VHH binders against Translation initiation factor 2 subunit alpha (eif2a). Designs and how they scored, part 12

Target 1, 261 residues: Translation initiation factor 2 subunit alpha (eif2a), of Pyrococcus abyssi (q9v0e4)
Amino acid sequence: AREYPEEGEFVVATVKRIHNYGAFLELDEYPGKEAFMHISEVASTWVRNIRDYLKEGQKVVAKVIRVDPRKGHIDLSLRRVTQQQRKAKLQEFKRAQKAENLLKLAAEKLGKDFETAWREVWVPLEEEWGEVYAAFEDAAKDGIDVLKGHVPDEWLPVLKEIIDNYVEVPTVTIDAEFEITVPKPNGVEIIKEALIRARDRANKEKDVEVKFTYLGAPRYRIDITAPDYYKAEEVLESIAEEILRVIKEAGGEATLLRKEK
Key: E = the ipSAE of ESMFold2; O = the ipSAE of OpenDDE; V2 = 0.75 times the mean of E and O plus 0.25 times the DockQ between their complexes.

## First folded at step 4 (VHH)

Design g07 (from u05g with D98E E104R S107T G108S S109G; framework vhh_gefurulimab)
Fold by ESMFold2-Fast, scan of step 4:
Structure g07 (fold): chain B 261 residues (1-261), chain A 128 residues (1-128)
Amino acid sequence: as target 1 above (261 residues)
Amino acid sequence: EVQLVESGGGLVKPGGSLRLSCAASGFTFSSYAAAWFRQAPGKEREFVSAISSGGSTTYADSVKGRFTISRDNAKNSLYLQMNSLRAEDTAVYYCAAELSGTYRYWTSGPTEDEYDYWGQGTLVTVSS
């Protein structure tokens, strides 16, 4: 949206020309803008050969360290990008590209040009969700009606078709173990009933799936699949509270075990 | 420029309340999960609360029922409402953001090393 990136911004750039003193890169998110990366900004260690780090045609995540719009100068750094920052920026860039490709497909199906798609769909969704692909994920998760009022109604059927076919509902899976003992002749039956009831109750929640696996007395594994980590942890806490209560009421003991750092 | 800027810290008496804010800029905040961490003098940084991009929340046992995390994507902001404050809540509070996605955990909660961006912190002092 801006003509130039801001100092401190992380950008995706494509290496175009490599010289012994540095490289020239095109900014993928700022069409027509070329940036320079001095050899001293390529790595935190002394660089013997720049071509050991960069190859023409390669896409990199770089940090903008200087911008001079008057001279058209943009300076980049690779050495000032952590692995986590690189991962986050790459995923953000890929999400934006995927959203753009899906929107182009939707426009084609409706017989509309991309300029119309940008004005009628991209801009409104970006303003409300901050990111178009996040809006598509919400529609995939909670239904196309989350987009009603944000885009013209004529787009809803085609967006639903494309989102259902191409947008994966993000999920996370966590696991934990229970140690459960019920020192009664029907103890195994009491445990099985408690686990089945907890599983079935949790599985009534939208986009939540719980599975128990017997590992050998007294151990049972729980696997929880949920829309995100925070929901998965919430479900685990709820299940643990129910199991601990039911088992204690039955004269047994139960403990939730988790890997700790 | 990518930034997370905390505000709202200060001195408060035991039993009082404070609301912390975190302003995000330079990235697509709505696509990120966000969290509050705190570090008391001479102690390790600890998890306080987190909120997913979709709005699901998680709390540390020590703050559950007293603190409420929330977000406003239109304002690129994260909040922490702190009620019934105790002396042990005295700490520098940090805002953190992590790109939402699919993950597998073997720990009791999200760890600090999983977060991509961090603020500089805001001091909360609970004292008479």
Scores: ipSAE 0.000, ipTM 0.118, lowest interface PAE 18.5, mean pLDDT 82

Design g08 (from u05g with L99M T102D Y103F E104T S107T G108S P110E; framework vhh_gefurulimab)
Fold by ESMFold2-Fast, scan of step 4:
Structure g08 (fold): chain B 261 residues (1-261), chain A 128 residues (1-128)
Amino acid sequence: as target 1 above (261 residues)
Amino acid sequence: EVQLVESGGGLVKPGGSLRLSCAASGFTFSSYAAAWFRQAPGKEREFVSAISSGGSTTYADSVKGRFTISRDNAKNSLYLQMNSLRAEDTAVYYCAADMSGDFTYWTSSETEDEYDYWGQGTLVTVSS
């Protein structure tokens, strides 16, 4: 929410006017601010026609190479943006746009204008979480009460409704291997039953998915998808304890193989 | 229960016209950007056209002047008017929606993995 971007910052800008010597762009994240991109900053190779690279109305990710707040001058570069930097900035901008659209929906449902929503919800959440969409993801994952004390209570029911309907819970996947042997004629069937039972039990838990893959006796891979690494490790430990117990009871041996515990 | 349902596909002769529709349900369509993509047999999925929540449009060079994208927020619907159809337009056409809303990037509007929701597709065959 700064008045001007900082040198080195990546910004989203909309091309407004194109001339032979460069283009003028409006900064989407800094309302009312216009920036200039010289033709030499458009591409790493010689540019014969600037319109081969830019179109009026086009949105681009650019790097701020100079800012003079006193004169209101902002200079941009397109050529100094790597593919990875562009992808990261675009992702950041899309997250902010999603959060803004969701907040507009919440404001409308609560009968408040966007100025009030910005002051009461956006600014406090951005200050604490760094970005509003991250706060919405935490609320989706751990419940709306994570926002309690950061926004006025009257916003909580409407934000809960919107977050539950529109925000996906982020997940992580961890993997490990089991070494399992059951020295009986039906040993493979005993192992299969134990793994299927453990998988099905874990999969009953919200936002948890467990998959086993046979790698060749005595090795089995487990993949656990969960809301966070702590939950994934907790599920792995629970499954390992169950498998070790069941296999030992059947007269076999099972070991969980990890580089770290 | 977010859903996008395409309709209007079919068999048409070269030079003919078709209008595709996409009905959105389970979300506030007016806040989303939307796009049409297509996939011909044995080829990668390709961008056709996109429209922002504010109504700004973009088109692939292969369809400029022939296709028109539009939306009706009151009906939660997206449309693609296809004129002067060619055999090369034969493909399954997909409707897609992007929660980012009010912006359309050439690169992001043309990148299929940037869209949040997709329809199942409708087949358009241009043949005599």
Scores: ipSAE 0.011, ipTM 0.388, lowest interface PAE 9.4, mean pLDDT 84

Design g09 (framework vhh_gefurulimab; at its last look DockQ between E and O 0.41; V2 from the best seeds 0.00; counts 0 for: pae O 10.9 > 2)
Fold by ESMFold2-Fast, scan of step 4:
Structure g09 (fold): chain B 261 residues (1-261), chain A 127 residues (1-127)
Amino acid sequence: as target 1 above (261 residues)
Amino acid sequence: EVQLVESGGGLVKPGGSLRLSCAASGFTFSSYAAAWFRQAPGKEREFVSAISSGGSTTYADSVKGRFTISRDNAKNSLYLQMNSLRAEDTAVYYCAADLSGTYEYWTGSPEDEYDYWGQGTLVTVSS
């Protein structure tokens, strides 16, 4: 990783010391580096008391506005960070911390120190995936073999165990509507049974979740959560065929509708 | 299915004690940091106490010396022992868990820090 951040970069920093002219912060992502935030960079409005905005021990998302590696000077701004930029950087930082915690667990199980884990696992995965947690998500989704060739083979069994236990498979959700009519006194019960059976059948499949919502006769919404778009569409087609067949056999009519092409 | 379920809330008189429990299921709790937050009517959610995966604890100044956070990893449980309760402790208490394994004190919403949240348990301190 770089020794110094770049100008314009968003960083996570911990407030260490507060003075009336500004604050000194430690850069969480650049160990041993201290940065300064002038009081004029704390907020977009006039700041009378800096302690109304910053507390010692507090973490902030800040923008690097100046870097001088020769002098060891780094200047930060809090006022030049939008809420959207802050949320994105916080999410990125949290994902890195989660990956680090999981890697430490894997290293302990394998009897390796963290320096070895960093060199053999963290650096190669970060270079290829951009972030280690993304590599763990891909391994969770497509199997541990996606990491083969990037990580020494001795790490694969332990990483598989850790990833299977801690990392959730990324999913996608699609929706569609059914128009269903059964012209019988017990029509609503027939429809309910058909939807419940189709739902329960689909939900037996790993990482597939189906939900029906009554919108008002004759309309019902279906939401399908699956590992990818192709699987979600496959599940939808299977359910649609079953519902259309069952409803037709009961003397009713069912149509699958897609809203907003 | 990931769940955090709080219990132990209720009505108690000033000066009384309550023990809150939070049961974790559907994930390996021992590797997570955990925390208690509270929210009184019309107020923002307030930090109460946190415990790291390694057992290090921290407390809000308003509860130091009165509340004690603890965990039992074998039972996948988090606890908050509340002593010398005051009317101003009246709130819905939430437990939260974070896979980073450490407590972080962030500017802004504490909800952005934690992966999982319970539904809350009501604590009323009144005569």
Scores: ipSAE 0.362, ipTM 0.705, lowest interface PAE 3.2, mean pLDDT 86
Fold by OpenDDE, look of step 5:
Structure g09 (fold): chain B 261 residues (1-261), chain A 127 residues (1-127)
Amino acid sequence: as target 1 above (261 residues)
Amino acid sequence: EVQLVESGGGLVKPGGSLRLSCAASGFTFSSYAAAWFRQAPGKEREFVSAISSGGSTTYADSVKGRFTISRDNAKNSLYLQMNSLRAEDTAVYYCAADLSGTYEYWTGSPEDEYDYWGQGTLVTVSS
């Protein structure tokens, strides 16, 4: 990690001291670094009392607006952070903290100190993936061998155990609609059975989840959750083929409807 | 092996108090965010309280002012002090740990953010 943040960077900080003219914060991602937030940077509107917006011990996502490494001065802004930026930074921060704690567990299990773990595992993975937790996710998805050659082999067994237990495989969700009609007295039952069979078949696949929602005849929504978009689309195609075939054989009509992007 | 074990549940009268304990093994509890959830009969599991690795605490509106979450690092344990108990507090209470340790940054408390779970302890509030 860098000694100082860069201007324009979003950081997680903890409010330590509040004054009438501003607040002093500690940067959680930069140990030992203190930053200042002027009262004018707390909100976009006039701030009469800074304590209405901040409290000691509060954690915030702030934007770095000025850095002077020579003086050790860091200025932060709260008003310049959108909700989207805040959310994104919090997600990033959470993933990093989780990865760090998992690595600590691995280090403890292997009988190594965290400094060694940082050097041997964290740094190489960060350099290759850009984010350590992303590496863990890939290992969860594609197997521990994805980390082979990047970290010492002695880490692989313990990392595998931890990753398999505590790292979730990333997923994406796509949606589509079916228009289905079966002009028979038991048409509704035929449709239901076809959808249930297709769903249950797909849900047998690892890390795949299919859900159907009735929207009102003749429309049905399908939601597919899979490890990636490619897999999700593959599953959709497979399900669509099956449904179309079964419904056609029953003397009905089925159409897959996709939203245009 | 990582394990969370709840204890302290039981029968109590309305207005009474109860203290739940959660003992952790296989990891350092104080390094993580921890939470209590509860599930009443026929209802979905709901968030009760959480404590971050830094010691920040949050509470569901329904328990604010009545419940207190705390940790004992020496005992590697999490606690929930429940005062002024009500009939609607009747539920199985679960201890959970979030490896991120950063619960205080989040406004929500989804269950999927927690990696470790206990087996639960039953609390019954009845006259």
Scores: ipSAE 0.006, ipTM 0.307, lowest interface PAE 10.9, mean pLDDT 88
Fold by ESMFold2, look of step 5:
Structure g09 (fold): chain B 261 residues (1-261), chain A 127 residues (1-127)
Amino acid sequence: as target 1 above (261 residues)
Amino acid sequence: EVQLVESGGGLVKPGGSLRLSCAASGFTFSSYAAAWFRQAPGKEREFVSAISSGGSTTYADSVKGRFTISRDNAKNSLYLQMNSLRAEDTAVYYCAADLSGTYEYWTGSPEDEYDYWGQGTLVTVSS
């Protein structure tokens, strides 16, 4: 609950007023705080017209480059934010906004104001999970009982309803590559059938999706989407075992290449 | 249970008009930002228009002045009025929704910022 951001922090801000020399922004995460972005901080190149880069009402991810609490001055920069930093901060902000919207809905259904919901639900979940939306995702995946002991019991039924209806179960996708050869005239057909059988068997599982992509002989890519890393790796190992066995029996050779995390 | 279903696509002559609809179910639509995207054959999906939960709108340059996005929160519906249609507007049009409710305009690709997507409705503009 900090009153001011820290220097070096990445923040979400909304453009409120644009002038030739810079723009004034509100800090979405720090209610009541206004910041300034000088035109020289808008882009790495010379900015001829600031309105080519900023519009009133636009949300941006900016880096805090100066904070003076005594004077109330906060200075921001766009040019010092990399694409990766922007993406990471935007995801964090959106997830927080989603969690807040869902908590407001839950509070309304229980007849409680948001201050009570924040104190009884938001704070404990943020403390334990670091991020409230992550707690909601765990509850969607593993059931509402993961929240028991962290929030008052009266919240659990309404949170279960809201989470079941609005929160997608998180998934992960991993990839790997196979090198597969079958030294026969119909080798490609043998490989294709083996891949199709393994894919179709794995895809019968409710929360698992497997896809093969032909990369050009002798390489094939596998993509596995699953509820978590452990399950994804388990599926990969099972499929790899089957493919290696079937291809070896056909007189061929298969090797699993682990590409990267 | 969250679902978006597009409708209203079809065949239309150049210069004509068409209105797309997107029906949302399984959530309180008024809390969401919503958008239209489109994908022509062999091309990447591209942004068309978005509307925030508060009603602020954004348009791609290629459609500005010709397309109008709107929403009816009482009916949980999103609309795209498409006027002065051109052959280049031929595509599958997708409805998308953002649970955060705060999308108005973001630098970078807006496609990554939407949680829910419909199956699409085909719009063909030809003589």
Scores: ipSAE 0.024, ipTM 0.465, lowest interface PAE 7.2, mean pLDDT 85
ESMFold2 (binder alone), look of step 5: mean pLDDT 79; pTM 0.806

Design g10 (framework vhh_gefurulimab)
Fold by ESMFold2-Fast, scan of step 4:
Structure g10 (fold): chain B 261 residues (1-261), chain A 127 residues (1-127)
Amino acid sequence: as target 1 above (261 residues)
Amino acid sequence: EVQLVESGGGLVKPGGSLRLSCAASGFTFSSYAAAWFRQAPGKEREFVSAISSGGSTTYADSVKGRFTISRDNAKNSLYLQMNSLRAEDTAVYYCAADLSGDYTYWVSGEPDEYDYWGQGTLVTVSS
């Protein structure tokens, strides 16, 4: 909703015109706003030729270092953006663009213009979830009804179709180690069979993936990917209970090792 | 509905040429990054070439100088011109698009950066 960015904000900008003293860029997230980047803000080292660093049409992640709404002046820096900050801003921008493109597809299917989609879907979801793509992820994970009451009912079937086809459910991966010993000549085969059976049973659950890795006797690593931390821990508990029971019945010993955070 | 449909694959002799096409519906190629990937028998899917919304291109070292990626905005299509084909180029070729942004100079060689994929078209280079 802001007409201008704030000082310290990271923005995605497109290089429009390059001069020997700096460049003019358009702010992708603030339509119609032009910003200036002085040659001294392009790189941490002294720059003789700005065209070695910037090309017209190039998109960059820049930091807003000055805003003067009265004069319409916005100053940017490329020099003051760390690689980590650039990556984080690009991820944020990519998520927003992905959500916008999906909403455009939904609007087209419903025969609505994008202004209507923005007012009826984007604004309400952004207000409630902080970002629209997060709302789409929640709908993908927990069903379209999580959006009910936040958008008009006529949008729900088309959003369900778009979300089911194009939005991947985010996942959490946890890890743990098992210490397993079976003092029999075929002990390795007994352990292997127990781990494979537990893995295959867990992997039948929707959006759950379990992997075992041999670390060297007597240690085995388990990685569990699930929709959230609580589900991942539930799966780990279930697997651990089964493995410990099966190994004990075989005359062995198994221990689940967790590093507490 | 976003769809990508590849065509142009077939059997060709070593040293020959093929032009692959990828037709898009539900979006405009000129606004997004697009790429070609391939998967040879018994191998993982590998990067071939990518083009950004602004026309910046990237090529895998194995195809650089032999393959050219391009777009036709009027036909909303992506192309891969393959010259001097080798037996090692035998693979199913996939068209991919990244609708997360229309970056003028940003391209990726990673399959997981692309969210829309075509069904693939088989290219066999054999005598």
Scores: ipSAE 0.000, ipTM 0.160, lowest interface PAE 14.1, mean pLDDT 82

Design g11 (framework vhh_gefurulimab)
Fold by ESMFold2-Fast, scan of step 4:
Structure g11 (fold): chain B 261 residues (1-261), chain A 127 residues (1-127)
Amino acid sequence: as target 1 above (261 residues)
Amino acid sequence: EVQLVESGGGLVKPGGSLRLSCAASGFTFSSYAAAWFRQAPGKEREFVSAISSGGSTTYADSVKGRFTISRDNAKNSLYLQMNSLRAEDTAVYYCAADFSGDYEYWLGSTPDEYDYWGQGTLVTVSS
């Protein structure tokens, strides 16, 4: 997409040459662009030997700290990348690589070269969805017809085959805890039956999975996997209402405990 | 159809050894990074070890020095040699493959980073 990255952007780069004052890296996402990382940007502590941190051929997540398009200068930093930022960027990059690999498989099956696949499939889907893998996830969830009108019809059967085989329906998982007490000799059995019944009812819904985990009386964890956060919250509310009602009718007490973010 | 099939699980006494195998089919396994994960009853799936197509490895601290991951690209197979087994190693073991490609220094350590999964093989360590 852009010829140069922006200041503050996180990029994937491959180490090409190492000198005592720094390293030169190629930007994987900006073909043909070379960037420089000064030795002082490699680590937060003093660096005696740059080769203790970088090796030729190594791929790194770096932060763009300076860009001068006129001079073709790009400066990178490793020390200004947190582990959380590294993980997020790596995940983004891997999603793009996954989509590219799937598109290459589809192109091969259709007898097309990758340049044609890029022009006819990649560019239109990236333009509409922001990332190609997100388009594939939507197609997996809502059917291949979501791509109709965005790519030539001849691609639809092959993309459907590839997406059905390699792309899982996207889901989200939320968790919460219940505090449940039933002051009866068979209280544990009453609680167990209530949780099993609520779980089984919820699991009848398409693409919904509920799991209870015993944490030690009086606490139980619930994990809800659903197509989106709205649905997950709806399922949690429904289950909470049922559990609170059933436990109260049995002479016990139940409370739903929610995480705050 | 993409498949990963684990084998070699079983019942072993503490201090014993076991070798797990994973057979890959339906894709070019030799081009992708692969990993072993495990899940004990009532716990989340945790990372055990990963290997690149070129043979670079990484291990969870809990298994380092006891387990060895290896691959045979000609046979599309992944292996886990488990030595000095402990009761805490009891779990269903899963093999996984990262379809996004083989990145020598970026071997994934979370389940979210792997695309293909086997059905799992049970390893029980008890006396």
Scores: ipSAE 0.013, ipTM 0.439, lowest interface PAE 7.5, mean pLDDT 85

Design g12 (framework vhh_gefurulimab)
Fold by ESMFold2-Fast, scan of step 4:
Structure g12 (fold): chain B 261 residues (1-261), chain A 127 residues (1-127)
Amino acid sequence: as target 1 above (261 residues)
Amino acid sequence: EVQLVESGGGLVKPGGSLRLSCAASGFTFSSYAAAWFRQAPGKEREFVSAISSGGSTTYADSVKGRFTISRDNAKNSLYLQMNSLRAEDTAVYYCAADYSGTYTYWIDSGEDEYDYWGQGTLVTVSS
């Protein structure tokens, strides 16, 4: 919660006023702070018409190139932001907004104002987790008790309700391909049954989802969604062992294929 | 499970009208900003219109004055009323939702700016 951003910081800003020489933007994360973006900082090429690039009301990710707290001057650049930096900042900003909206909803249900919610919930969770939404994800994954001792007990039931309803357990998805052949008249049915049984068995595990896609004989794709990469790879290995065993017993051949991409 | 399901697409003659609907389920729609995007064959996805959780609207220049976005939070639904349709409006139309609570019109707006997306509904403007 700084009063001013730092040079080099990426910020989310809303375009307020556009002039021939540049634009004035409001910093979404620094309430009441206005910043300026000179026309030369909008694009890497010579800009003839700034309105070809910016519209009033538009939100942008910009880099802070100068801060003068004495004069209240903040200068922004759009041309010095890479696509990767823009995506990372947008993800950070959206997570913070989601956490704030969830906390507002929890405060309303508990009959408290947002200033109280900020002091009693936001500040302690930000201090311990670095990010409030990360605390909500941990509570979704490992239970509300991870927040005990960090927020007043009266918040725990309402936060549990909100987190259970609106926060998804973080997951990762990996993919691989199988090359499977069963040289029998009913080979396709044998393969289909083996894949269905492996899928259904894996899907009984908490927070695990497996999907097979037929790509054209002899190729089949598997997509595995799991809480983390370690668990996803464990599930893939288990499924591969089962499929290879069942197909070999049926007189066929199966191979698990992995690509670098 | 979170879902956005579009409906109302179809074949319409130039100058005609269509109303698209988007039904939201599995989340508190009233807390989300919502938007319509479209994608014509062989082209990238483009912004059409957005509405904030508070009801403020914005439109792409190409549809301003012809299209109207609206929402009904009691029915968890988003709408796009399309009038004076042109051949260039032919596209798959997608519903999107953003938990920021406010609509966002970014330079080179992409999918990563919205949390949830529908599967799309086809609108064809031709005889």
Scores: ipSAE 0.000, ipTM 0.330, lowest interface PAE 10.9, mean pLDDT 83

Design g13 (framework vhh_gefurulimab)
Fold by ESMFold2-Fast, scan of step 4:
Structure g13 (fold): chain B 261 residues (1-261), chain A 126 residues (1-126)
Amino acid sequence: as target 1 above (261 residues)
Amino acid sequence: EVQLVESGGGLVKPGGSLRLSCAASGFTFSSYAAAWFRQAPGKEREFVSAISSGGSTTYADSVKGRFTISRDNAKNSLYLQMNSLRAEDTAVYYCAADLSGTYEYWSGTEDEYDYWGQGTLVTVSS
């Protein structure tokens, strides 16, 4: 891509050398570019020992605070990266690296070099999906034929094999609350048994995970992770029907509370 | 499918030792970063140790000098040798792997590991 990053850009960098006044890092996304992070940019508080914060070989997410292409100077900051910004950039970087590694594996299986794989697979998928890994996720979810017409047909069988083995099907999580009361001395045990039984039954389905969280009497939260919103809603309806039935039979009262949308 | 399966957990007395194993299957990468995390009853999941694709290791302060992480790439296995065990080491231990890169890369954050095992319980009690 670009020869140099832009000011304000978040980058992944590998710590190469640490001195008492700062560290030198290599920019993973800009091959051959070295950047400097002054000790005052490592943390928002006074730093006595920089090695308490950085280790040689460690990858970090940093913000580019200065670029001088003429002199080859790039300055980075860790203290100006929020936890949310770090998480988002790290996920973006990891998705790209995963896709690259999977494509390298596919190329080896076809006896093709990586330059051919980049031209025939990476560039077309990146242009259409924005991310190659997003294309792989769509293929994992909806089948390899979503890539048909975007890459040469000879890649489809090997990509299917690789995607099926290495790419996790994207999931969605929905949440809802139950309001449950059982006015009996053993009411808490009746509620626990109903929730555990419903959870365990739902969790037998492939790619479905159900969790309950106690929020304070009489409320419980349910989180449902499933391949798509349709399946998540289907699982929620099934669980709600079971819980409401069991609680009513026990002489209690249960209500499913939904978000407005 | 990529799977990580832990084994070797159990009950030990304070001062004892255990060796945890993590068997990885469903991939042919010989170079990747891996880590051990643990979760004690009533506490958040915490970092224990990590090993880079090049073999460099990192440890949480609470386990330095007592635990040793290692790998056998030919067997696609990760190990945690735990010595001088304390009651505070009681936890479910999880192995984790990062298949995104072949360079030296390790960290103590959960966000950096894409594949996780189901955990193995270690109880340190008299």
Scores: ipSAE 0.125, ipTM 0.515, lowest interface PAE 5.7, mean pLDDT 85

